# Designs tried in a protein design chat: VHH binders against UPF0598 protein C8orf82 homolog. Part 14

Target 1, 218 residues: UPF0598 protein C8orf82 homolog, of Mus musculus (Mouse) (q8ve95)
Amino acid sequence: MWPPSGAVRNLALVLARSQRARTCSGVERVSYTQGQSPEPRTREYFYYVDHQGQLFLDDSKMKNFITCFKDLQFLVTFFSRLRPNHSGRYEASFPFLSLCGRERNFLRCEDRPVVFTHLLASDSESPRLSYCGGGEALAIPFEPARLLPLAANGRLYHPAPERAGGVGLVRSALAFELSACFEYGPSSPTVPSHVHWQGRRIALTMDLAPLLPAAPPP
Below, E stands for the ipSAE of ESMFold2; O stands for the ipSAE of OpenDDE; V2 stands for 0.75 times the mean of E and O plus 0.25 times the DockQ between their complexes.

## First folded at step 9 (VHH; framework vhh_lunsekimig_d3)

Design y1 (from w3 with A33S; at its last fold request DockQ between E and O 0.56; V2 from the best seeds 0.81)
Fold by OpenDDE, fold request of step 12:
Parts: structure tokens; sequence; C-alpha cells
Structure y1 (fold): chain B 218 residues (1-218), chain A 120 residues (1-120)
């Protein structure tokens, strides 16, 4: 009675490809036409989100508060469907994609595609960070402990939806407001250790730090 | 209706000075933070100076020591004193204030901007 040969289950180590938070760094100028149709019944559009969280057509000559998209329904639809671009098209130049019916909306940014712009219900027990002007529809719970001030660039970050890269930029004006709540110790005058929120002293976790590109060595 | 109106822009030589003003109306001026943004040609708008309702200020590094933001609550006016101006300071300067509680762009208030040109 020959003992059955134990099937060595090759545990395929699914190398969890560390989803490197695709930083929008490599702006190779690619050629495109707004509304192009690479396939029948498909239209491609190209967008840019700035550090203020305002959305533009990528080829807009002037990007300001007048030329940005303001339609709430459009913004909500656009950003709620935002994901990393794995379409095989423009992945290097436009690292994010929002699909809407027959439309492929490619998105690039300088830092993060999710930019927190507002703080909703700040006086409540459940404050929410809203992003890209989407109001309540584009909002997540505010987690003051998870705020990440980055000394290298002077910017402030917060957790964002995983589908959109997991880390969001806090727009500079809002970051300025929130910075009033930061506590700096004598040992580190440039990096806060705590945040004071709703009468509580909360330690900053710095848990997002590994997800951000290391500051270039001085 | 909230209104912000910038003034004081113009052409100045390098090393010169300008004082920008932002006249505000339609909201409780003393209760809100105020901001100066600038936008150079082909570049994104950047926050260069901020002042809270309590008077605390912040500056971007490029303007530190040269620019001073201030506010007069009695006149509902914010100022930007600009000294030692450089060519890189050329741009459209905007004043702004935001209601962070709404979540919408409609409560982000911007002026029309004033042009600052630093040229020899």
Amino acid sequence: as target 1 above (218 residues)
Amino acid sequence: EVQLVESGGGVVQPGGSLRLSCAASGFTFSSYSLYWYRQAAGIERELIAAIRSGGSTRYVDSVKGRFTISRDNSENTMYLQMNSLRAEDTGLYYCATFDYSSGYWETDYWGQGTLVTVSS
C-alpha cells in the first residue's frame, strides 16, 4: 500500500504588487485630441486636477476658478468612478481613469487626484472631509490623528479612498486652517506631534508616511 | 452677495514695492480667514499668504521676508505689502475666502484679480 504522494500545493505567492501610489510625476507630453474615438462608440477626454482640487480640461489654456468644472453631478460622477488607469492607454501620462458610459475620462495631477477642499460638520461628532468640491457626496470621515504634514514640501495629507490611491492632498488653504490645531514640540519644531481636535489632544500616527515618496535627499 | 475686489496692481521695476488691497463685502469679514493667491502665466495658482481671523499669518517661502499680509476689520479690507519685488513675482493676484462647511465651490469666493508686472 504505497502512501499517496502528497500534492505539494504550490502556494503561488501572489506577490502583492505593492501598488506604488502612482505619483503623477512623468508628464511626457502625449498627443491627444479631446473627444477622440479610438474605438467605435468610445470617446476619450483628458482632464487635470490642480492642487486646489479644481478639475479642468487638460488642454485648458487658463486654469482658474472660472474655467474649472463646477457642476456637482458631473464632479460626483467623475470622482466617484475614479480609479488607477490600467486601460493600456496613456497610463504614464494620465495615471487615473474615470469611466462614464462610453466615455473614458483620463486624469492627471501634479500630486494627488483626491484633494480635500472642505471640512463638513466640523462641530459634530462625525466631521467629514470633502474633496474636489463634491460636497457630501464626495466625503469621507475626518481622521485628525492620520493627518500627515510633510516637511519636505510643506503639504498636508489625509487618507483617501483606496480606489483613488489611498492618500489625498489637503488643499493649502484648508491645510493652513488645520495647522492651527497642530502641536509642535521643542525637539521637532517643523513637524507636529499632536493635533488638538474638539478639546482632545491626539497623537499624529504618521501612518501615511510610507505611502508618500521619500523626500529627495538634501 | 459676497464680493472681493482687488486693487493696487501695476508695473514696477525689480526691487520696487507695491501694496495690494482687497475690499470685501457681503459677509462677516472679521470671522473669516483671508488668502492671497497668485497665478503666473502657464502656472497653477498658488497660495502665497494667508491670515486667520485672529491675525496669525503664513507665507510661502518664496515671499517670506518680502511680503506682508494684513487686514483691517473696520474697513473690511485685506492688504498685501510687497517689497523687493522680483520678475518671478509677476502674475495675477487674487484675494479669496472660503466657507469650508458647505463642501461646494459656490462658497469659495474669489476676486477678479489684479495684475502685477515686475519688469525692467
Scores: ipSAE 0.936, ipTM 0.976, lowest interface PAE 0.5, mean pLDDT 93
Fold by ESMFold2, fold request of step 12:
Structure y1 (fold): chain B 218 residues (1-218), chain A 120 residues (1-120)
Amino acid sequence: as target 1 above (218 residues)
Amino acid sequence: EVQLVESGGGVVQPGGSLRLSCAASGFTFSSYSLYWYRQAAGIERELIAAIRSGGSTRYVDSVKGRFTISRDNSENTMYLQMNSLRAEDTGLYYCATFDYSSGYWETDYWGQGTLVTVSS
């Protein structure tokens, strides 16, 4: 667990916190049955993705590296069809939905629905970050300038597909590896200013910051 | 066959010490970063300590100053020295190493875990 920090806040994050507190009251606990059929020929399933990028049934009692879904075709199908949940059902508790035929696959997450887990072709001219165990089928170009270390929660973020909210989490082990490339300014020991990548010194843009809510306090 | 085997877990009193080992085989140990994760009951597992192939280390704040990760490349073994143990340190401790180049879960290697219980 990373320590909380209030060193950097912007107006969009303050407003988002206020709206969330007002909207989310009383909806944290929700009742459902896996495989329920609210309409003929429609089935609903409920999933959870942790901060390591592993996918589980939401009601699984044990969530670890043994019990997560690992089937590549399933993961690719699930995450490639992910979109914001605008179905009118469970939107407050499950912000994302993966549609597969007549299945509504609701998703909630510890942090972000896209969690970058691996770094493909890191020594090439076109390195890629892959997410949620999907290899090249779930990968996007690595953009070192757009890495966002967030002081409020100590986590690292990167651009992700718009359909998944535009920003994804870099899992803690990969964030540790990438942290070797960060350069800090003289007065900012917790927030880097630059990243060094393949012999280049690149200023961090911080352009993802408005998309991230403040981290919950521990 | 890549294999990671943790050992050294047990029951200790608060304030006590314990040393975990992670014996590794089936890969070029010296070329990879190594990680210790902890999972308490009902909680998601968390990375608590990491060591790069070059020896640099990082810790989460809750263990910093109390735990020390180290590696012995000649014995293909990683260690976690845990001092000043607290009840909140109770959980399963896993060692791990990842091959980031493939992008699949099958190239993430985990041990089966060793249990640490801190109680009076």
Scores: ipSAE 0.845, ipTM 0.938, lowest interface PAE 0.7, mean pLDDT 86
ESMFold2, look of step 9: ipSAE 0.786; ipTM 0.919
ESMFold2 (binder alone), look of step 9: mean pLDDT 81; pTM 0.804
OpenDDE, look of step 9: ipSAE 0.896; ipTM 0.961
ESMFold2, look of step 10: ipSAE 0.815; ipTM 0.926
ESMFold2 (binder alone), look of step 10: mean pLDDT 81; pTM 0.799
OpenDDE, look of step 10: ipSAE 0.909; ipTM 0.967
ESMFold2, fold request of step 12: ipSAE 0.831, 0.823; ipTM 0.934, 0.931
ESMFold2 (binder alone), fold request of step 12: mean pLDDT 81, 82, 81; pTM 0.804, 0.806, 0.805
OpenDDE, fold request of step 12: ipSAE 0.933, 0.933; ipTM 0.976, 0.976

Design y2 (from w3 with S56T; at its last look DockQ between E and O 0.53; V2 from the best seeds 0.72)
Fold by OpenDDE, look of step 9:
Structure y2 (fold): chain B 218 residues (1-218), chain A 120 residues (1-120)
Amino acid sequence: as target 1 above (218 residues)
Amino acid sequence: EVQLVESGGGVVQPGGSLRLSCAASGFTFSSYALYWYRQAAGIERELIAAIRSGGTTRYVDSVKGRFTISRDNSENTMYLQMNSLRAEDTGLYYCATFDYSSGYWETDYWGQGTLVTVSS
């Protein structure tokens, strides 16, 4: 009578720590100086990206199209290296960081650090969605099914690189253009259920919804 | 060269009305969507009204029912009729159009803006 060795499979509930997409919460203005050197040969700079996808020095008095960074090489370098800020410095105020050599470029945003600004024509069957004015160098495949219109704030979102938080904002003007393709049903006149793209009727997956706060950031 | 020139700004009392104009040149006006943005002091520039080439319009909630965007393709001019103006409507108003196909900021076209001041 061999006793049944009950292998208690310890189901390690891998608590998927829902990496709450660090929203650029309006945390208290921290004191900093542009170009400060907390360590030898290290320089720290502080940046801000607005809801249009324009990049500024955080302490710029005027933030408009004239004062934003437009240098393509700089933008590409900056955003291609963007990651969540886990440096132990300014993490609450600047939730993202771009490293460039000896420079630490801290970034805060109005909504998302990735802001989709253009829809690039592609030789391929699907266009590419470009962000932050980076042209082809800062672009990802456009996934119309994964567009997320958020009723709470009236904004439109799209998947973004995981390193940059996984969700990007579609700038309002582009969102307006894309909204022409939305289909609204009688049951939900404010939230589209489908998108018409390239002659296809595509259901919106709403898969990004859990990644976004129900309420707009204050 | 693409040019956008705003006009019609001024000082008005609360409850008053203004009509802004945006004269456009250097592109096929009828083929592009057009936008009105505004920027209040200390606030980020915001889209407030948009009109597609086909005439479909969109407004932000703060101006809905008070502002009307329109376009005259024969005159290459976009308009913003602003009624029931409020102090919070004070700001620099910009006309804009975008070529979304390029991916670069250089294909975003902005006017110089026209100042609207709503004050008692």
Scores: ipSAE 0.839, ipTM 0.935, lowest interface PAE 0.6, mean pLDDT 91
Fold by ESMFold2, look of step 9:
Structure y2 (fold): chain B 218 residues (1-218), chain A 120 residues (1-120)
Amino acid sequence: as target 1 above (218 residues)
Amino acid sequence: EVQLVESGGGVVQPGGSLRLSCAASGFTFSSYALYWYRQAAGIERELIAAIRSGGTTRYVDSVKGRFTISRDNSENTMYLQMNSLRAEDTGLYYCATFDYSSGYWETDYWGQGTLVTVSS
């Protein structure tokens, strides 16, 4: 009796493919392994934030509302410790770093690492924009005068904490809601001049414009 | 429990039309803005159309003039009429509604999507 076990051979092939699939070598410009340890007691992880403000492992093959991180304590810890990546590691591909003890959590983003997703207490005298699903723990005062509509990409921006780049993206659905409050000048149909908020007509400052990419070359 | 269920996806040739529906339950439909998103393979989800509770609409440039969002508050249903379809419109189409006042991902509600394939 000499029947070779196909199940044993299939398991070995599955394990080999699983180990290869855990390495993000499919992104040929940058290579890393989630959980890598370049020095003792240090672990490195790699993350991506999309233009909806949802946080993913960078190598996740499906990035959508089902697969994003949603745990509030994790999100608050991650984003509250975010800073520019000056670690000497992966700076070209991952401009931001969240340091959690001995963990180095590298972050790259579709647009900005801060993406405002919700508007808290919108009918109060002190409305706040919250970002990346963090509720009041990841929130800043809403400053309607400092909203910046950027004609080059059709997106809306707002001040964000300096440690996270100073400017954040307003996610597209919230931007649609806020853009109804814009007033355009008679000679400027593509660039609003004012925002109407809670019965006030407020001139847009445009003071964030230098912090964002210049118009593309002609 | 909030539920959003898309339907109406299918296979269509370039230049064709489809009408998507989003049946909603578990919230006061007439009080909320509703959104259509699209996700093509290898591309991030993108908002393509929005309709406010009062019926005001907004579209991204790539679908303006071709797609029409609408709502029927008596049927608790939102629609997306898609005309002049192109191969680049292929993707999974989601409807969504959000409670902006909460600040948490758990109060953003999404359907499971309906697939649209535009192929010759």
Scores: ipSAE 0.724, ipTM 0.890, lowest interface PAE 1.1, mean pLDDT 85
ESMFold2 (binder alone), look of step 9: mean pLDDT 81; pTM 0.800

Design y3 (from w3 with E106D; at its last look DockQ between E and O 0.60; V2 from the best seeds 0.00; counts 0 for: pae E 2.4 > 2)
Fold by OpenDDE, look of step 9:
Order: sequence, then structure tokens, then C-alpha cells
Structure y3 (fold): chain B 218 residues (1-218), chain A 120 residues (1-120)
Amino acid sequence: as target 1 above (218 residues)
Amino acid sequence: EVQLVESGGGVVQPGGSLRLSCAASGFTFSSYALYWYRQAAGIERELIAAIRSGGSTRYVDSVKGRFTISRDNSENTMYLQMNSLRAEDTGLYYCATFDYSSGYWDTDYWGQGTLVTVSS
């Protein structure tokens, strides 16, 4: 009577390290010089994205639509290469990094590095949501069901490329336009439950909610 | 060419009132949503009021109950009535409209702004 060899199923609890979406928290002002060269043939630049999705040099005195970067090729290159900053440099102050050749472009943001700015008409069944002024080159499929209105700050969010944090901000003006499609129920007058899109009533999934920082306690 | 021209800014005491105007040209005014932004010194430009083509409006909490956005399609003009002005309302006020279909910054249209100063 050979005793049954109890296969200890090592349940490797894959601790899904909840990659806390690094919020652009109020980071201590770090000292830097635009164009600095910490290594031979390397240049470092420092950028800022505002809540409108406009890209600036971080040390720009005036940040408005006149002073923002508008060159399409530059924007496309910059944001297409955007990733979380794991360089060991300025990670706390500039949580994102875009590499361009010998240039290290450090990026901080007001809210999210991806800011959706336009809704592009598509020949396809669904429009595309464009971000940071990059036109079709910086666009993803629009997913109305996955829109997340956040009551805590009154902002609207949408899924973004994972490489760029997975969640993008919808700029306020566009959010206002999209909000016209929201359906509010009597039980929750401040948080929509559905979106009406292209003649369809679609339930909001709220799947992005866990990825966003809980509203600071009042 | 799309043009937006703000006017009506000035110096006012706390508790006072101003009415801003935005004269628009170069596009079908009645078909577009319009926006008022403001930018205080050292602060990012913020949307403060919006009005859809159909007339529905939205306000940020800081101006709610004090500011009123309106539009006159016959005159191609948008207005911002500002009452009970506070020192924190000081800033450059911009009129804006956007074409969301292109995806480019050049289809965002802004005025030059009008300065509002609330000071005792």
C-alpha cells in the first residue's frame, strides 16, 4: 500500500505588484540644467505636460499655447517613445522618460503624461482618441464604455497606452463635450452610469478606477 | 481665418462686476462650443466656463454662482458676466474654440486674452 505522494502545489502567489500609477506628485524641485551632459555624448532635457496636453520645457516661464511644442514630428517622436522613468535619475521628479538618440527627455506632468485632446473621425466604426496634439500618429481607439469620470476632481479619464501609464486624462474642453453623452441615474446624480454613443446606450465599466489615486481624504 | 477677440477686461474692486466679450469670426459660430479660460500669474491656464452650441453650460466650482457664460449667435459673440469678483479671479481671460476632428494644435483657436485685475 504505497502512500500517495501529496503534490504540494506551490501556489506561487504572483504578488501582482500593483504598479501604482506614479502620479506626478508635488515633487521636490530638483536642480538641473537644460541640455546637461551627465555622460559623454548624452544630453538631458526636462519637459512638462500640462492638463491640456501641451508640452513645454519644464523651466519655461510662460506656459501657454504659444510657447508649447507644436511640431508634429517632434511630438510624435517624443510621446511614442515615452515610458516610465527607471533610469535612476530624476525618477521622483520626472516620472517619465522619452529617449531620442543621445537625448534623454525627462517628463513630468500635471496629471497624466497622456492627455487626450481630440476625437478623430474614423472610417471605421469607432472614432480614435488623439492625445497631446499628435493627430493620427498619437491616437488610440475610442472606448466610450471605459471612460472614467472621477467625482473627486471632476476630471475625465480614458485608457492610454500601457507604456505611458495606462491611463490618460481627457482635457477639460473635450471632457465637457463628451459629458453631453453621459446618463445620470437618480441614485447617483454626480457619477454617470452610462454613455450614449452612436445611438447605443453603453454602461460605463469603471475599470480604470483602481488605477487612479483615491481622492485625498477631505 | 478664425479670429477670437476678447474685450471687457479691466481693474475692479473686490465684490465688483465685469462683463467680458469675445467677438468671433471665420467659422460657423453657432455650430461650435465656446470656452472661457483664465490664467493667473504662475498658474496654469484653466477652463472656467463652457457653453455648447445648444446653449448648455458648465462652470468650475470656483466660479459657479458668480459667473455666467452666454452666447449671441446673431452677433457671433460670447459673453462672460462676472459678479462678486475676488482677488483670486485676477488673471488673463481667454476665449477659445476647438475643432476636435483634426488632432492638431493648429485647430485650437484662442484669443489674445483680456486682463482682469481684482484689487482693493
Scores: ipSAE 0.879, ipTM 0.952, lowest interface PAE 0.6, mean pLDDT 92
Fold by ESMFold2, look of step 9:
Structure y3 (fold): chain B 218 residues (1-218), chain A 120 residues (1-120)
Amino acid sequence: as target 1 above (218 residues)
Amino acid sequence: EVQLVESGGGVVQPGGSLRLSCAASGFTFSSYALYWYRQAAGIERELIAAIRSGGSTRYVDSVKGRFTISRDNSENTMYLQMNSLRAEDTGLYYCATFDYSSGYWDTDYWGQGTLVTVSS
């Protein structure tokens, strides 16, 4: 059915291509080549993560479930080493960087670099959210009180590792499922005040709100 | 093997109607939420409608009031009734279902898509 992601580096090399800057009069664009080597023994790759948590080469012609990276070890390595991009290279266009050995892996994001995709089954009282298809290896404790719905864009957010931006997006399908647990005040039909979780009524803290941009993307 | 097969796409005039179907097999259909996604050329896939196992629904604002998602558990089929179609509705329409408990991409299931073209 779906193609397996057995060798993510090999897939990246197959998709890597020369991408020269194409300038029309009066317009300059960010240019790069997948696998470029600006200095000896250093390779640079450029990635994009969408609002569903799927990771792609930034220049992939088609970004969907077929073309996203699925190799677990690659995803875990990539996101475990993710940092804000302070390398002096491509910082405006690629705000995050994953340093994997001699590879600089630049990342830009539709929304957040961490996108929570699943709520892992728990045989205990300690449920976990996983992100970007990484299962238990890319997972953090679920904190229902700190869920942050934003009325301006209709999206849901949750704390994420600080090294990866501190706040992560809950993908739309998971946000839909979690919305069944929200309680709304009579004068606020678009912003919940409480979440009901495991038999408890918990007030939403809203403490993540200052970490999010004032103007959401369209 | 889990399979999702969309059908019912085609060419329609602006203001027209179309009904999409998603035939499902290989899992307990009545136990899972189901989703419709849309992808226009050069744009990311977006969730447009969802239906829970119990039948409750949700829509994005751009389709609310025009599209209706439904399911028939006896036929293992989900539908999307699309009315008042606009040029902006042109794209590939995918159905999906997810096993949230695993956390891996290979337990998220997608159809191959059906094309809807709204042209005057």
Scores: ipSAE 0.471, ipTM 0.795, lowest interface PAE 2.4, mean pLDDT 83
ESMFold2 (binder alone), look of step 9: mean pLDDT 80; pTM 0.796

Design y4 (from w3 with S101K; at its last look DockQ between E and O 0.34; V2 from the best seeds 0.00; counts 0 for: pae O 2.9 > 2)
Fold by OpenDDE, look of step 9:
Structure y4 (fold): chain B 218 residues (1-218), chain A 120 residues (1-120)
Amino acid sequence: as target 1 above (218 residues)
Amino acid sequence: EVQLVESGGGVVQPGGSLRLSCAASGFTFSSYALYWYRQAAGIERELIAAIRSGGSTRYVDSVKGRFTISRDNSENTMYLQMNSLRAEDTGLYYCATFDYKSGYWETDYWGQGTLVTVSS
């Protein structure tokens, strides 16, 4: 009675394709027209998010706090539906896409499509980070341990919704405020090891580091 | 109501100096960090200097060693001393602050800006 041949369970190493966080690479300006209709009843629009989290039409001549989109409902709708652009159109130039009905809203950014702008007080034990002018409607739990100061560009990052790339930029002013909570050791004077938050000393996990390029975006 | 009013902008030659002021009202000035932003034509608005309530300062590399941010809590006024001005320093300069409660920043406030032009 010959013993049955042991089924070698092929451990399919699911190579987690490290989805390299699509950096808004300064790709060559593609030609487009705002409101173009590549298909019947479809309209395409093109947007830009700056490092302050302000949303603009990409072709706006002036991009400032006066000309940015401020309508809360629009911003909420826009960013809540934001995803990586896999449409086959403008993917290199506009790496993100927000779909609204029959509208395709292509988005490029200076750094990240999600830019955290405010730390919101919460009735809950943990504050929330609001992003891109969406107030309470566009906010996620604040995770101080997961803050990532990037020495390469001097910017601060925080986890963001996965659909929006998983990593968000903390705008400079907010980053400056949060940096007051950082602890620097003698061994690494340029990279904090801990954050002091609500009376607690918290180690920084640096878990976002692999998701960010070592070099600043061009 | 929080109000920020910038002043001191003008036209200056390269290598010259200007002092900007930001008069603040409507909040406890001494308790808030303050910021100078600038926006050049065709360029995104950028933070160039910050000062915390405790007086600690931060500068972007492009202005470091040339610009000095300071505050007078008795006068509710923030200043930006700008020395060795360059053409690339041309732009609208804005004063800003966060409105925060208990360490939470919920709202930011901006002035109308003051124009700095560095030209030969």
Scores: ipSAE 0.148, ipTM 0.626, lowest interface PAE 2.9, mean pLDDT 87
Fold by ESMFold2, look of step 9:
Structure y4 (fold): chain B 218 residues (1-218), chain A 120 residues (1-120)
Amino acid sequence: as target 1 above (218 residues)
Amino acid sequence: EVQLVESGGGVVQPGGSLRLSCAASGFTFSSYALYWYRQAAGIERELIAAIRSGGSTRYVDSVKGRFTISRDNSENTMYLQMNSLRAEDTGLYYCATFDYKSGYWETDYWGQGTLVTVSS
């Protein structure tokens, strides 16, 4: 994939300088240059996905809806090829990698690399959650029984493709809409026991809970 | 064309009040949930208040009891009444509504934001 070249150079230099500032607690300390070539015919790029599911160059100084990548073909290509980063490069700071031939596209995340943004065909027998703005091309079956409300952070999770970590985040607005379907037990007013979906009362399995580490995401 | 326009931002002292408005057009307002997001400097946007089409509301803990979201379906306008303002409430406030059926970013609608500055 080919981000805008001019913005890449300026943003990379700004990010590198901010990593040494005293006031920037939590700023990533890894050093890189967008488009770097550590090997012949290989290019490396660095990306960030926020908790709304929006994708940015990692060194973008402004991350909002205007500046995120929106091109459908790019998003589908990027996320469909996403795998754990086992390249030997930047694994600690960028846990995921999207490979396009000899192009290595590193990804780090506010929470999860898969963020469910939309609910397709919700009235059908086979509703699907789509992620990161990719429509049906980035979608999986919706499994209401496997929704996981996590009390520690107030977020909602759902199964995601195994190659992308197995668990995805439901963005906050969609989680709010789905929360209308939760039923709380009389002895557990803060943790739902069931979800009501299409006229069925379904017990939550909570089987994703062991896959969510207590540590903050990378 | 869907359009969301925020207004009512400004500079206020801590402990003060401010009412934000979000004027909406281009969709059936009464059928959609509406959201207020806040973005402070150096922080990602966060959902702070939401109101469903049926009027039920939800707030993040940091604003509960201080902020009230409401909607007027006859005027296609959502409001955020902000009381007991703190310095930490400073930021850009966005209204939003989403069409979850499409799966694409182009059917998620955001306003351009209104700035709230709480300065002692």
Scores: ipSAE 0.658, ipTM 0.860, lowest interface PAE 1.3, mean pLDDT 84
ESMFold2 (binder alone), look of step 9: mean pLDDT 81; pTM 0.802

Design y5 (from w3 with A50S V60E; at its last look DockQ between E and O 0.01; V2 from the best seeds 0.00; counts 0 for: pae E 19.2 > 2, placed apart)
Fold by OpenDDE, look of step 9:
Structure y5 (fold): chain B 218 residues (1-218), chain A 120 residues (1-120)
Amino acid sequence: as target 1 above (218 residues)
Amino acid sequence: EVQLVESGGGVVQPGGSLRLSCAASGFTFSSYALYWYRQAAGIERELIASIRSGGSTRYEDSVKGRFTISRDNSENTMYLQMNSLRAEDTGLYYCATFDYSSGYWETDYWGQGTLVTVSS
């Protein structure tokens, strides 16, 4: 009675390709024309999101609160359809893409394509974090434990929709407000360990840290 | 209607000082955080100083030790004392306050800005 040959279960180590969050690195200026048509009935537009979460045409000469897009329907449509750019076009310069019908809206950003701008009051126990001026339509549950203060650049991050890279920037003004709730220990005066939210002391998980680029070496 | 009006900008030599003012109206001044932004030519607008309703402050590293943000709630006025001015401080300075509860850009309030020019 020959003993049955043990099936070596090849544990296919699914190398989780750490999708390095495509940082909007200093991409070589590419040539484009707003509204160009590389294919019949297709139009391409090029956009930029600043660190305040304001959306601009990429080639806008003036980028400020006056010239940014404010139309709610447009913003909602644009950001709700945002995804990483895998179109084979402008991927290095515009790492994100929003498709609207026959329009290809290429997006680059200063830091993250999702920038949290407002903290919405909710009837629920937890407020919602709104991004890019989209109000309730562009909002996710606020997770204070998952706030990530990054000492390397002094910026604050929060989880964002996976389709948009999974990590969003909290605009500086809002970050300043939220930082009032941070608890610093004597052992780490520059990096908070806890956040005080709604009467609770909550430990920061720092779970987003691996998703962010390590501080450039000094 | 919320209004923010900046003043105090001008031309100054390197090493000089200026004091900016932001007169505020149309909201409960004492209840809101206030912010100074600046925008240099060809550069994105940047937050440089913040003051909470309770008076705690934060500064960008570029202005830390040189600029002082303060507020007078009795006068509904915010100030920015700028010392040891440098050429890189040249730009349009904006006063701002935000209602974070709405989620819309319309509740971000900005002044018209005051121009600061640091030149020899």
Scores: ipSAE 0.864, ipTM 0.946, lowest interface PAE 0.6, mean pLDDT 92
Fold by ESMFold2, look of step 9:
Parts: C-alpha cells; structure tokens; sequence
Structure y5 (fold): chain B 218 residues (1-218), chain A 120 residues (1-120)
C-alpha cells in the first residue's frame, strides 16, 4: 500500500531545507533562457560538461550518454574555441565561453572543461590524449611524467591547453586503465611516485598540483 | 582608439603595500568588466582579479584577502590595492578588457603593463 502522507511531508521539508541552505550559502543563482538575445544579432546558449567529458545543454533534465552532444564538427568547434569567460556576462556561474560565430556559448563544468577520454596511438613514439569526444582533432601529446593522481578525490589529471585552464581530468575508465602503470612506494601507499611507460620508469613531476584546487579563470 | 595605461608599479619590501591604477579611454568604461593579469618570468599571464560593470569582484586564491580590485566609473579608472606583498607577487601587471558585444571573435584590449618588484 501507499505510505502515510505524514511521513512523505516530513521528508519533503527536510530536503527543502537542505536545498535552500546550499543555494543561499554557496551557489550563485543564475537566470537565463536558451537562445536569449541580449543584443541584436547575438544568441546566448548555456552548457555543462560532466566528469566523463560529455557535453549537454545546462538545463537538460537528463544528462547521460544518450542525451549528450555527439556531433564531431560541433564538439571540435566548441572546444577549440573555448576560453575563459571575460564577457562581463555570467562569469561567476559559467567560467568558460566558446565563441562560435554570433553565438556566445557559456560553459560550466563538473570538474574541468577538458576531460581526456582516449589514448591515441599508444604504441607509437608520440602517443596522444584526446578529449571531449573530439578524436584526433581535439588531442594533445601524452606526457606520462606529468600525470597527477589526486588522493583527495581519487581522480587523475594531465596537462591541457592553457586557454582551457591548463589542466584536464582523465575520465575514470581511462584513469583506471592507466593505474596499472603506477608504482607506489612503501611510504606512499595512496599516491604513486612513478609511472612505468613503454619500458621506462618515470618519476611523476607533480607540477600540476598548484593548479588544483584552483578555480578556472572567468 | 581604446587605451589602457597602468601606473603605480615599483620596488617594495616583502609585507609592503602598493596601489596600481589603470586609466582607460576610448570606450564606455562603465559598461565593461575589467581585469588585472600578472606575468612572472617563465609563466604565462594569469588572471588575478576581475571586477564586473556592476561592481562585483573575483580573486585568484593566492591573492584573495591581500589584494582589492576597485573601479571609479566617474574617473574611468580601475585600481588594484596590493597588501602583504610576497616575493611571488613580483611580475608585470596588466589591465585588460574584452569586447564580445559584436558576436565575432573577441577584441582584446591590454595595457603595456607596470612592473612590481618585491625584494629584500
């Protein structure tokens, strides 16, 4: 049978209090309409990228593999034109902006705007990491010495284009595969000291650490 | 022509204070967000503070609590008050603004920079 209505109302009050407290204390409210035109011949759109590197409209109710943008041309254009949001508009809530013709495409992120999804040409002298579904068109040199495992969240980071914040997230599936290459010292069981790559033992530089937890610039 | 001119840089001891100014001309100052960037040797320019047209401010964590950005729209001037200066604050300080209003690729406006040296 259906549960008593009294118990359901009590739960709703608890959830409402928790949500209001968080929105009042730490999260900027933002009001927008997809496709808004604050000035003639300009359109504004609002996007979100998750920790898997999947891009969505920010107001999409369902965010999963089925609903993410998949068009290669769009993704390459979007992320290749990404830069810090200096527009004077929505800078606090959307730290990045992709300028595509007469469109201002604002972006906010679960973690980082660049999320590496695949390792390309892994057996070659010059392997590359691709990000955000862009394949070879959105790829940078893989630098195993500069991988940064972060114990606080269990995530893995790698250098990314400076215009997109300088550091990118390695998505969990790829990070798990790469974890087989890590070497942990007896005095550091949770943070590796070296990576073994293509027959070489390489000390991790940790030079990305100052960029985390730094917020992306507006 | 749009111009941004920084001033107020100099040599200061650690723990000291310095106030930078950015005088602006050639655009409607009150309508634009304004930015301070810093460039140290061997590092690309980094954003350290911003102030929106409505006056709200943002700071990079390493300067938060020590630096204060402000603007005076009647004088077309932005300021950066820098307190508790550290050796790591040494660098060339730029003011900047950006125009996205046309919907084309942005137009970047930068000053020439003013040098801040923190040394004992």
Amino acid sequence: as target 1 above (218 residues)
Amino acid sequence: EVQLVESGGGVVQPGGSLRLSCAASGFTFSSYALYWYRQAAGIERELIASIRSGGSTRYEDSVKGRFTISRDNSENTMYLQMNSLRAEDTGLYYCATFDYSSGYWETDYWGQGTLVTVSS
Scores: ipSAE 0.000, ipTM 0.113, lowest interface PAE 19.2, mean pLDDT 79
ESMFold2 (binder alone), look of step 9: mean pLDDT 81; pTM 0.801

